VHH binders against Formyltetrahydrofolate deformylase 1, mitochondrial (PURU1). Designs and how they scored, part 16

Target 1, 298 residues: Formyltetrahydrofolate deformylase 1, mitochondrial (PURU1), of Arabidopsis thaliana (Mouse-ear cress) (q93yq3)
Amino acid sequence: GESLDSSVSPVLIPGVHVFHCQDAVGIVAKLSDCIAAKGGNILGYDVFVPENNNVFYSRSEFIFDPVKWPRSQVDEDFQTIAQRYGALNSVVRVPSIDPKYKIALLLSKQDHCLVEMLHKWQDGKLPVDITCVISNHERASNTHVMRFLERHGIPYHYVSTTKENKREDDILELVKDTDFLVLARYMQILSGNFLKGYGKDVINIHHGLLPSFKGGYPAKQAFDAGVKLIGATSHFVTEELDSGPIIEQMVESVSHRDNLRSFVQKSEDLEKKCLTRAIKSYCELRVLPYGTNKTVVF
Short names: E, the ipSAE of ESMFold2; O, the ipSAE of OpenDDE; V2, 0.75 times the mean of E and O plus 0.25 times the DockQ between their complexes.

## First folded at step 4 (VHH)

Design m03 (from d04 with S31K E104Y; framework vhh_sonelokimab_d1; at its last look DockQ between E and O 0.01; V2 from the best seeds 0.00; counts 0 for: pae E 22.3 > 2, placed apart)
Fold by ESMFold2-Fast, scan of step 4:
Structure m03 (fold): chain B 298 residues (1-298), chain A 125 residues (1-125)
Amino acid sequence: as target 1 above (298 residues)
Amino acid sequence: DVQLVESGGGLVQPGGSLRLSCAASGFTFSKYGVGWFRQAPGKEREFIGAISSSGGSTYYAVSEKGRFTISRDNSKNTLYLQMNSLRPEDTAVYYCAAGLTFGYVPTSDYEMDYWGQGTLVTVSS
């Protein structure tokens, strides 16, 4: 048995585990038993098993004593289960022990998404380390954004790009030490060579409701088409333009009473909220690959 | 491919001894608790005994306590069952099984993840 002292003073910390494998009898029991056998307590457990596909997805949130169950042993135990079930994905994150994800933020002329990310980050609401900001547009040093970045010691890299020279090798060097990239209204298309060279996840905000209105000026396209809903989409970047797996979408009603300026304003408000929600979900291990080009979002 | 392969079965006289072996491959043997089951003709499968993943704990069916000894060698990925003072009623197909039980001794069929194909033990004159 445990002593009374150990039951009174254990420091329990939160952990998250996501699991994806072929569906099989007993997976939930094995995952739950693993946590319980080490003295952990499950706070939340989400499962998805699609009707027409023999696959299993789960996400568990638990608390545990890192003295009784050391961080390296947590990885070993979940890896043993992953081997047992031939898992396609098994990832553990312990936010109080593991380093924050390092990101770079890429943008062009519009900065509303960057501003929102910076405010959420400063408020402790985005669990990331911002390594740098990269833009293909120069900004005056006395703007709100530039003064904010300087105050917080976040480098701003102006990388002048053209259709002929996207400066991708320079950008790859700047982002080599990041865990993932965020495109916060970066309007230059990243090549397949860039995506292969970077080799990690890239998350974009598109100022339109995908799969409709791909490419430039989606708000104008939506206005001209007479839509009754306008939206924003956060998605993983793939070689195919505005076609990667969707992470988050947000919508707002529009009518004949909205002019183009109103469409743009509503679009910008949706974009900044959509991107911050997507990044938070990603950092919390809520976003998992599903099928050929889809996501499970817990 | 995951495999558990039993060996050492055969014909033995009453009062004799046999040592069964179970060779494991295709999984991390040292992480699994392992045990022995048997099934006599016309009877249900019954638990004999099991040993924890580390070898630090064992559990035996009450009726076999003292006659049978379970052991394992994680460096050889092998489970053993030493059977002494064998009786005609010990005649059965003997199965080894492995269960991922996180340091606990697996004691039931439903805790087992992998099963061997069995080896026949016949106790008669």
Scores: ipSAE 0.334, ipTM 0.738, lowest interface PAE 3.7, mean pLDDT 89
Fold by OpenDDE, look of step 6:
Order: structure tokens, then sequence, then C-alpha cells
Structure m03 (fold): chain B 298 residues (1-298), chain A 125 residues (1-125)
């Protein structure tokens, strides 16, 4: 009887690691060795060491055998390296094992970003769990968006806000179990208290190129200025309005033949893409803080 | 704070034996390969030997093979160097070092992350 040595080829699964510490000789070697020692294989490695700044950033993509390298040990091993170098950031994601990021979407009347996000989400191109949609505008239940949300069991929370009452406590309660928030044209300013209370990242889409076109009417500002390029900006939300570190920007050419309506339309198209890309980058651990007001985006 | 503290050094007669110890603290010792180096006056630091994090593998410099034995006790966070048949040329400051190698035996200076202050071994009649 020929012993069918069913050499079940180990199923390798993908992982991602990001690292941020003070620069030192041998960091890449240690990180690589950590993966290799457990039988893992690096598929991609990106490093950023800026000039005149003693900092080290890296992002690696690798595959490994979860039997040989259990998920908990993966964290422990990388944490050991993090401790060795006093790392400011060390995060591992294993998409096939780890839960997707839970997010809430906040929006106002405009829903073009929401629609785009839902479409991408449905197609598997946005790897998040959408816990809820929060809006300060009521929507009819028979709309395409509302039917979609209902079909997928995503609750829609109408939270009526006024200038005097932004109902931030109510919103905080709704989003307490999320990993990060997305402002998809929410058009409300979140207070420092809210941000502090939430304590996690908030990503916003601004319908203009920051820092040049802040505020609520960037398309008009751009139009009046006679610019030849317009854009959208996705950034982290800080207490200061439209001033957080930028994650993603997209631009499009305009001309004298364009009018304000076409500016707005082009901007909306850019916003959809820009926000989706920013969220994807974030979930893939491509975005790291750099200094006080910048990001590294791998 | 990370510390490696060597002990056991001293004066010994030619042909004698000495056992050095290195006590580690402030880091996960069991995940580090560790080794011994020495530096004689006026000479460069030289590698003696090292042991893997698990203790399953050892590597020795060719010149020291057979006379020196390296071992570790992870439960005590301690590295040992047993030295036999000591010679005057073995007179040096002996250093303990640790490198984060996840099972690999570190053999080079650049692979070591932490160093002890050293202990003097004098072989003299």
Amino acid sequence: as target 1 above (298 residues)
Amino acid sequence: DVQLVESGGGLVQPGGSLRLSCAASGFTFSKYGVGWFRQAPGKEREFIGAISSSGGSTYYAVSEKGRFTISRDNSKNTLYLQMNSLRPEDTAVYYCAAGLTFGYVPTSDYEMDYWGQGTLVTVSS
C-alpha cells in the first residue's frame, strides 16, 4: 500500500506589518528575520528614512503559516522588536483572521460619497464593517440608499442637529464600538471634546484642495480664483477645522470653459474616489503619522 | 533598563579553568541569541561563541573550539562560558552580548543589540 504522503501544502496567509521608531542600524534585518525565522516570506517591503530626521518607517507584506506562527505569537514577536527599538508604532494585520475595521459614516444632505462607499463596500473593494450611518438629515425609506442599508442591515440614524446642539453625546454613544469614523460630507464641526471623547481616528473628505480652499464653498473659491486645477482632500480630523494631516489628494484639470456647476460635479467625482482610497489605505496600514501635521503613505 | 552583567572573572593559573556568568535583565532574554566576546589589550575585540535563543544551537570560533563551552538558562536569564585549559593569551576583558535573532545564532558584532561592561580574566603564572 503506497502511503499517499498527502503532503498537504501548508496554507500560507498574508500579513501586513507597519513599524515606526527612531532610526537605527539593523532594524530591517531584525524585522525580516522575525518573519523568516517562522517560515514566513516577505512579498513586499517599503522603508522611509527621511533626511535630517532620525526616524524609521516601514511597511511589510508577507505570507506565513498560521500553524507554525500563531496569530498571538506574531504580535508577541513584533512587540519584542518594538520594545527593543522603543517603537512609536508597531501594528500587524492579518486580513484573513483579524476582524475588519468597524466604521461609522457621518454625512449631511449630500450622499454621493456614501453611495460610492456602499458600492465599493458591496464589491469587496472597501474592507470595512459599516456599523451605521449617521446623518443630520432625514431620508425617505424608499430611496435607493435607504433600501440598500436596510437590505444589508446597516442602521440609519437620523440625528437632528442645530447650531446650538450638535448632539455629540448621542453620536458618541452610537459610534463607541467603532475603530474609526468617516466624515462623508458631514458639514458639521466636531468639537475637541468629541474628538477627545471618541479617542480614535476620524477621516474626513474635504471638497477642495487643502490648505488653499478651506471652508464650505471651495468650488466657488476655486472658480472665482480662476484656477486650472481643482481637487479633493482626505485628511485626519483635528480640533482645527480642515487642518489635519492629509492622507490623500486627487486633482482634475479645469478650464475657462467650465462653469461653477461643472466645478462642483468634478469635485464630487474626485471626493468619491479620494475618500474611498483614503479609507482603503488606512485599513491596509499604509497611513502613518509623520510629525505633527504630515503623514507617511506607503 | 536593559542590563547584561558579567561575573566570574579573575586571576587564574595557566591550565586552569574558569566559569563566567552573564545575568540579563530588562528584556525578553529567551528571544535573544547571546554570545561571548573578548578584547585583549591593544587588540581588536574577537568573537568567542554564541548560542541560539532556545539553546538548541551553538557556534564557536575555530580557535576556541573544544576549550570553551557556552550554555544558557532561560529560566534564570543567564548565559555561561566555561573556559578550560586557559592560556596566557586568553587574558582579556570578556563581554557578554545579546542579539534579537529569533533562533538564529548571532556571530557578528553588528548583530548584537546589548552589551555587558565586561569582566577581566587574567591568566598568569
Scores: ipSAE 0.693, ipTM 0.871, lowest interface PAE 0.8, mean pLDDT 94
Fold by ESMFold2, look of step 5:
Structure m03 (fold): chain B 298 residues (1-298), chain A 125 residues (1-125)
Amino acid sequence: as target 1 above (298 residues)
Amino acid sequence: DVQLVESGGGLVQPGGSLRLSCAASGFTFSKYGVGWFRQAPGKEREFIGAISSSGGSTYYAVSEKGRFTISRDNSKNTLYLQMNSLRPEDTAVYYCAAGLTFGYVPTSDYEMDYWGQGTLVTVSS
């Protein structure tokens, strides 16, 4: 039946819920009933139950009326189910209400990843707040990227570094109010002390298909070696170089028809797409821990 | 070397309280979700609860709801377990464990990178 409040049209907003617990009979039914009982509608539902590991992972996307199902009640209702199943993780995000993740972007000389992320951010396709951009390379204030940053009120911090002083304490201060850090072609190795001091996730873009090609592998060297596949890997940063859990990988074929210029362009296109997709997946709660050094990416 | 060292175990009467500590070294503690497990003699190891890397979220096994409180101090690289209203069935070796799970708590052996050696808790009259 229709209430006295029927003259007010509902505004339906999206919600995302991720769930991780020991596998049990009826989990999907209970989770879907929670949403349906409040008038919500599921638009997408992903499940993974790994072999020989009695655990359950899920991610649901739904729309709902926040007047009928207030944001705090959404939390309480899913928390009740989480407690009943002894859930290992239960996380809800409602993008139109919840604060966006705050990030800082670190880069060195090459800015193709930064430019792509700024364009996606401006287009509303990267759901973050960019608090600042940090680089160990100075850029002229009259360049297109610097004018873009100024126009949008995003600070650019030049941090002059040497092998003897990476100025990690200065960087830590600049990024203290962020939710995670993005290395958009930052060519300095972050120390274990930096990682301990920051204490939150750091996401990197690597040229190549890890675990192969750890460290540097210059595009000219790969081109001269005649490779037929190029790749890019976005991964979490750990104390071991280029060994953290992988979030996204992309690959492209190359051939004799590529000159050095087109080869480099394909490589840069892979890197910017790979990093951008990884960040979007992370912010949309698609990246879940799995095993020692693996991820589930819904 | 990586270490997780539990302390604070011992003998306690039913209805009593006990606080366990887990001191971490050799890794970036603040990046890891950390939690507590226990194993009674002849039983399988079971999950008690865990806390996120930032300390902002805690999760408890349903059987332990309301009696146990997990906290962490990242400045001291220490995880804590406050146990209240202890019962004889809580007698077990208690282990701390840490896993890099991207803000989610690590709860299965498959997800753990590091384990402590355990501390014995005995609840008897």
Scores: ipSAE 0.000, ipTM 0.130, lowest interface PAE 20.3, mean pLDDT 84
ESMFold2 (binder alone), look of step 5: mean pLDDT 85; pTM 0.867
OpenDDE, look of step 5: ipSAE 0.585; ipTM 0.834
ESMFold2, look of step 6: ipSAE 0.000; ipTM 0.092
ESMFold2 (binder alone), look of step 6: mean pLDDT 85; pTM 0.856

Design m06 (from d04 with S31R F102W E104R; framework vhh_sonelokimab_d1)
Fold by ESMFold2-Fast, scan of step 4:
Structure m06 (fold): chain B 298 residues (1-298), chain A 125 residues (1-125)
Amino acid sequence: as target 1 above (298 residues)
Amino acid sequence: DVQLVESGGGLVQPGGSLRLSCAASGFTFSRYGVGWFRQAPGKEREFIGAISSSGGSTYYAVSEKGRFTISRDNSKNTLYLQMNSLRPEDTAVYYCAAGLTWGRVPTSDYEMDYWGQGTLVTVSS
């Protein structure tokens, strides 16, 4: 064996691989062998095979030496396996080499979700590049949020919308260079034409526990219904209102002792935490499509 | 292996009806939006219509609205196109396609991940 004192220690870096295909014998062995054959070490491995469904999902976290296993070769080796199994999804991400996802943040009057996202981003806890902020509401330059955006060189685009003109073509031009969009309390419904034209994932925060309390004023609806749990839902945006696949949900207990103001305050606290958790999970390749309108979350 | 296999094409007289089927295998059909396209001799491929993964939403090209109906059966992994009041102009190779659109209706070639090989429909006397 070689003396540890005489060997140059390789800099091992983390990689993530997600895989989805028809269920077959030997998939786990082939994925594990691929990593091991190149001197990589698996740190975590999650597998999901649904009951009565012939599909396979996996997510592996590993460390490897990028000198021995170059980034382009990692892609080629996993693509070889993907072709063999007719994979529906096979994605590798190496956070120290690959560019961060570029996002735009859309909001209306309420900014608590935007503020939380900006704080998490500044703290290095949100692995994205924020290309711009877009709002259908004008904001004074002396507000805390506007000073933050100016200090960090993040453009703020005021796009005045009406019921008859949602300015969707203007918004599409502003977001053309993004990897995905985040709706942080954007209160205009995006059309099917917008979603088709954008062609990428859009993630929304809804201030209610879906599938209940769709549409406007979910905290008021929950209060009026006498619920014992209030919550927030982050989901993919589809043409059907508040009906896209759910990414994350958070809940808090409520009782007859909570007034409407208390319901709204608890809701806002859950919304900002729910959205930031959903975006982080998405960027870490933890969220995969499953079934008719569901997700696997690793 | 991912496969989409069209069937039900053939010769039909003007004014007749035809039902096309598309059998899907090798992927989770219920997650995908699916649609129909056609290509007439000497022309580019054109969109006919599509249906969302759940079957809750459909979208049709303006020229086909009212004569053609798209449906799906997720339990059978099958897409259907019901064609009524057929005209000689409907003569084409008909293709089914599937796209992962997260509940949206896919409406363009660019949104389609998988394509069938096509089935010929001839409308002639």
Scores: ipSAE 0.000, ipTM 0.117, lowest interface PAE 17.8, mean pLDDT 84

Design m08 (from d04 with S30R G103E E104R; framework vhh_sonelokimab_d1)
Fold by ESMFold2-Fast, scan of step 4:
Structure m08 (fold): chain B 298 residues (1-298), chain A 125 residues (1-125)
Amino acid sequence: as target 1 above (298 residues)
Amino acid sequence: DVQLVESGGGLVQPGGSLRLSCAASGFTFRSYGVGWFRQAPGKEREFIGAISSSGGSTYYAVSEKGRFTISRDNSKNTLYLQMNSLRPEDTAVYYCAAGLTFERVPTSDYEMDYWGQGTLVTVSS
């Protein structure tokens, strides 16, 4: 809650604002003046205006006194500016006041990405609430991951799938209260009907450097192709396999001295880091849609 | 896109033979162990048999050993199941599956990374 007592010393809290509209003179000045007029201080301001397109993207980080500028008034003031410029997007997040994003984690056989996410979450380094874990593979209760989930009260839903029934309606019911989904090596393809029914962002980790090596086992494909860089890609899920807008990529050097086992191990390490970075960037409002199938990442 | 597409299913008389094919695309087939599973109405999915990436090793469920033969052609990215002396209890949807186990033969659902859509085999008079 915001303090109503003006006799206490001001406590400044961080806020983030992202803005997307048609490019116009004075947008930066108008947004920064809004923050300054309420006694806020801008700590960072990033702007992107594409060379051949009349659109404007910005992300600002600021600190402010929530007694002087109440959370509801922050929304109203930025909305006033959004209406003036006909903004396509205008979002404010105040991490100390706003609830954390709620996510569900989907996976199949491999759990290295899930394990990394759980460790980062436990360490307070992943700014999400994990509502549940969903898998099309059953796991023994005595495994490290299952004991971890039980200890922290995170439900694990085993959803058995067949050729005729991907159980998508059941999964939709399980994830209805989430803000976005994370595919942490979920190997079943989500249908266009699922994506439309869910209606929110779905973030995937692909164990290859897209747009190369789409589909199964890109580490093996990369090994066979004699590449000198191996990578992992985190992206938004669309109906087109491994083709959604890219959020984050990570790479590592490889050589003729690396065997297939080394390629797989390096791939798994990159996947863990790439997915965690992508989710953190998303939660900090750093990732915005751009063009037909691209992102702006601040 | 990764795909496994089964073909060759259909109606066959008891005692007859049938050959199923599974065409693979979108991954390096020659590096995967591949196998066959079936699911009869009202039953759990059952393992039939599998073959290593090179074709040098095979493993069959005890009940099917001697009646069914698994083979592969890496030059055609195709897996085969030769089924002889068919019985009414062999009636099921037959699935092919691929797992990255190299020269080890994959024998469980857990080891399979990719699955086909299945093909129906009906053994009836």
Scores: ipSAE 0.000, ipTM 0.067, lowest interface PAE 28.1, mean pLDDT 86

Design m10 (from d04 with T101R V105Y D109E M112Y; framework vhh_sonelokimab_d1)
Fold by ESMFold2-Fast, scan of step 4:
Structure m10 (fold): chain B 298 residues (1-298), chain A 125 residues (1-125)
Amino acid sequence: as target 1 above (298 residues)
Amino acid sequence: DVQLVESGGGLVQPGGSLRLSCAASGFTFSSYGVGWFRQAPGKEREFIGAISSSGGSTYYAVSEKGRFTISRDNSKNTLYLQMNSLRPEDTAVYYCAAGLRFGEYPTSEYEYDYWGQGTLVTVSS
């Protein structure tokens, strides 16, 4: 029987589960039965099985009672299925219980992407904890961005770099307790040693429509090439420059009437929106690795 | 070849205690999550509790928390269920189940691969 202590109305909370394994009959049934057996209710279910590739991807959103299905038990139950299918990826996130992802933001001279991220974060639209901002450029204390960071208690670390000394060991120490890094127009190339030492995901914004316009001045490259679409790309950082798996892209039409300044202005507007969308998607477990250098985005 | 053999059932008065044992053979017992289920006549099989392969994690049905304790001894290939403060409603055939490898335990009967024949527990005055 129910005691007074157990007579509290159940509060149902949202959970997200992502799953990746070799394709097999009955995976969806096993995953949905896992949720249903504990009294959970599925609100959304996305599945991707690529043509000519024997792999399975899913993302489910559900609600459940954390008293009847404790958070540690949710992990154990999905891990049971993950072991049976030899899963390459099986991750559960419960936003109301699990800590927000901790990030550091790296930038150079341009701050439009940082400013957009800080505005979205303040509006509750970016589900991260910002541990610090790191820049290879000094900023005056009376700028809007510096006043914002001070008001919110977010440290700003000026790390003076040269081509010969990128101060990567100092940066690694500053970011050691983050879940992932965001490059918001950081214009120094991170070495393979840095990426290996950090060992976690790094997400970049590139101010061009990859893979066509790698490296410096992509808006000028696009202008010179006579393109009819300008774009921005958010991608995972790999050792090869501007070549990591793509997370998000945004585009805008251009014509012979757009000069180089117009191309740059359109590019900057796309960059800030592209990066914030990519980070939100990543935090919601929507972005999964696929193939040799691709992503699944739910 | 795989065998699960339950023992320790019998007649007990309300408020009494029983300890059930399940002896496992024919497989690597320490690699599997194992559990206890019961079934009263004319009723569906009901989950009681489960224990991970290492013994590090346990799960109990809400109605059984505090009265029943599950444990295992991997050196003896044996699973136990300690049942206290027994009620007439606990009258059922109790089954030992095994199925999950590598430190996990299944949460439903449909996930268990191996089952014992059961031992009858009768709680009556």
Scores: ipSAE 0.000, ipTM 0.081, lowest interface PAE 24.6, mean pLDDT 84

Design m11 (from d04, 20 letters changed; framework vhh_6qgx_2)
Fold by ESMFold2-Fast, scan of step 4:
Structure m11 (fold): chain B 298 residues (1-298), chain A 125 residues (1-125)
Amino acid sequence: as target 1 above (298 residues)
Amino acid sequence: QVQLVESGGGLVQAGGSLRLSCAASGFTFSRYAMAWFRRAPGKEREFVAAISSSGGSTFYTDSVKGRFTISRDHAKNTVSLQMNSLRPEDTAVYYCAAGLTFGRVPTSDYEMDYWGQGTRVTVSA
């Protein structure tokens, strides 16, 4: 016979935890036990301990029942472990509960990176909320990018800059409510005062393979120089130009069969893919800065 | 216009085999990695298999390793998925996808730029 059964299977949701502290015995066991004790299941666990054994980095992916382990309790439990080990970093993200990261996109004349990010965002493939777009170049309202922004209610702020007046205080006001910034071919150098005033991460796309190609070469110069590889680098912005920790790099082969248009197309493809991959990795807590100028990428 | 057209789906008994094909047009096929994804009835889309732009590297989800083989033919602009030892759990609509990954093997739908409309595979017990 039939019976009334209102029991529902628990909905398990994914969580991510990153942890950084001084290396010590038993850290992996304590972090794993924290998840297991609350009925969570670890799906992936990555650890990095540099050769000097001075510091510990980990990233775990797990699933859990938010009824049995409420979101606020997840934070409290990991914070207890963080305090015990004097952790330098301990961050939990639960994508189905937590708000998406808020970003602002800065660009100059070239818009291929912005266009790619807008398309990935519209397709649900870029896990961010776009607060606004800021440019030191004015754009006609009938362009594809301006119509896209208008259709989606994303503000475009034209901030006219010169070498003598970078209008950084105005930009700081516009970006105050963002979690991080993205430079999508913004050609003005951000000052140390701007970076200190903003106080959060800034991610840039650079045409060229850092650190050997600071300043980089436009596609035409690469073509004229007869290079056999072209590339792009996405990195954290620091006071030293094109010298921040590297997040992602991409390369593509070129040959005598590539004309200038092919070089330009390949260059633009590398830039937009490199930037979007770096931003996705950052949002998934895969990128952790370490040492003087390095990254751990899980 | 970019097109990916899947074929080769159908009804097969458990333990049987099917070969899916995907014909690509409207882009430089040799620059793109190719992948197969599937969506079972009532479930979300999942990754199945991928092959790099050169064909030199492949990646499979654990549930199909040893049973499925992905391959590509640059002369014909096609990617194929040979499915052996099929199980009822393999029942799904199978989608072909292309992504510009610069020699890397794609592992998620985020990396894909173009998608086919899908071909249905039904595996009976």
Scores: ipSAE 0.130, ipTM 0.626, lowest interface PAE 6.3, mean pLDDT 88

Design n06 (from e06 with T105E Q109E Y110S; framework vhh_8fcz_2)
Fold by ESMFold2-Fast, scan of step 4:
Structure n06 (fold): chain B 298 residues (1-298), chain A 123 residues (1-123)
Amino acid sequence: as target 1 above (298 residues)
Amino acid sequence: QVQLVESGGGLVQPGGSLRLSCAASGFTFDDYGMNWVRQPPGKGLEWVSGISWSGGSTTYADSVEGRFTIIRDNDKKMVYLQMTSLKTEDTAVYYCAKPSYDILEGEYESDVEGQGTQVTVSS
């Protein structure tokens, strides 16, 4: 250059775009060109076109300069492409600019999934704001969980439930300002009225390998059935018990030498990992609805 | 580390009463619900009763409901099982146990750490 100027290195930040439309020639090229034309660099690009179905799913990860391509302009540019293709879904997320998803965590007596999520959250590995924790069980103030929540200013709401009264209206009031809910071993079945009243996604951990062993005692059902794999399933909650679209599954081998306690212990270890992976994938826009009761997971 | 010491068993006639005691040590007693489970002669472990960490909720097996009462004393780190109207079918070794599952969810698993206490109901 002509003179010595102080220069600030451009700060490149990550962005994610997910896209779903009717399949057509040139979609990938148009989406890629949109990013490249603004000086963005694509780090990853995943595409899914189902067999015998004329639909297109994509997820792109890119880095860009928010000074040269302002956040509002990113939305406008992708919206222009969405309109051209009549997109069913087009969502941009920029994690360093956009607000984190607000969640509430629901659990019953077992807290291993909550503990894992809190640990990952504290480490910056779970990209959510935890609004509150809700339980149908009391917890002593001197427990690790209660001390952790107090240290971080996260309220704990004890909502005592019975089989006759699940207190769903009270729970709906507590969760009204959340983006989605996480059931971390919450053992009450949420009604269709609750799900309609909430109106947003609810993600559950089931301590069994779905679609097998729905409902209570899945480890005992698996033990009694003589399975050779034990597992955990994270899924979207629907009105049908333990039957919503699957987000993540994890498995471990078992044999005739494993007793019921061993099955349960292996299940608990899988549950906490499965749920945290599912929530992270959801927040990163990796999980898209597909068909009537399926997911695309990028 | 976890120690559970059961006591209070013995010989009793049908229709009689006994109070079982469980002394807990080696863990933060106030953080856990507690169960009573039993093993009848020649049979497997059978869940009898459960109590929440605070004592605010109790549950009972259908076979003992209305006859048995579970209570806890967190200051003494004790769980008790008050048994009334005892039947010959109540004959078993009784254990107190720390559950892995929440008894109020209709699911349970129990850790049996102690030697138990023998209850024999016989004429």
Scores: ipSAE 0.005, ipTM 0.153, lowest interface PAE 10.4, mean pLDDT 84

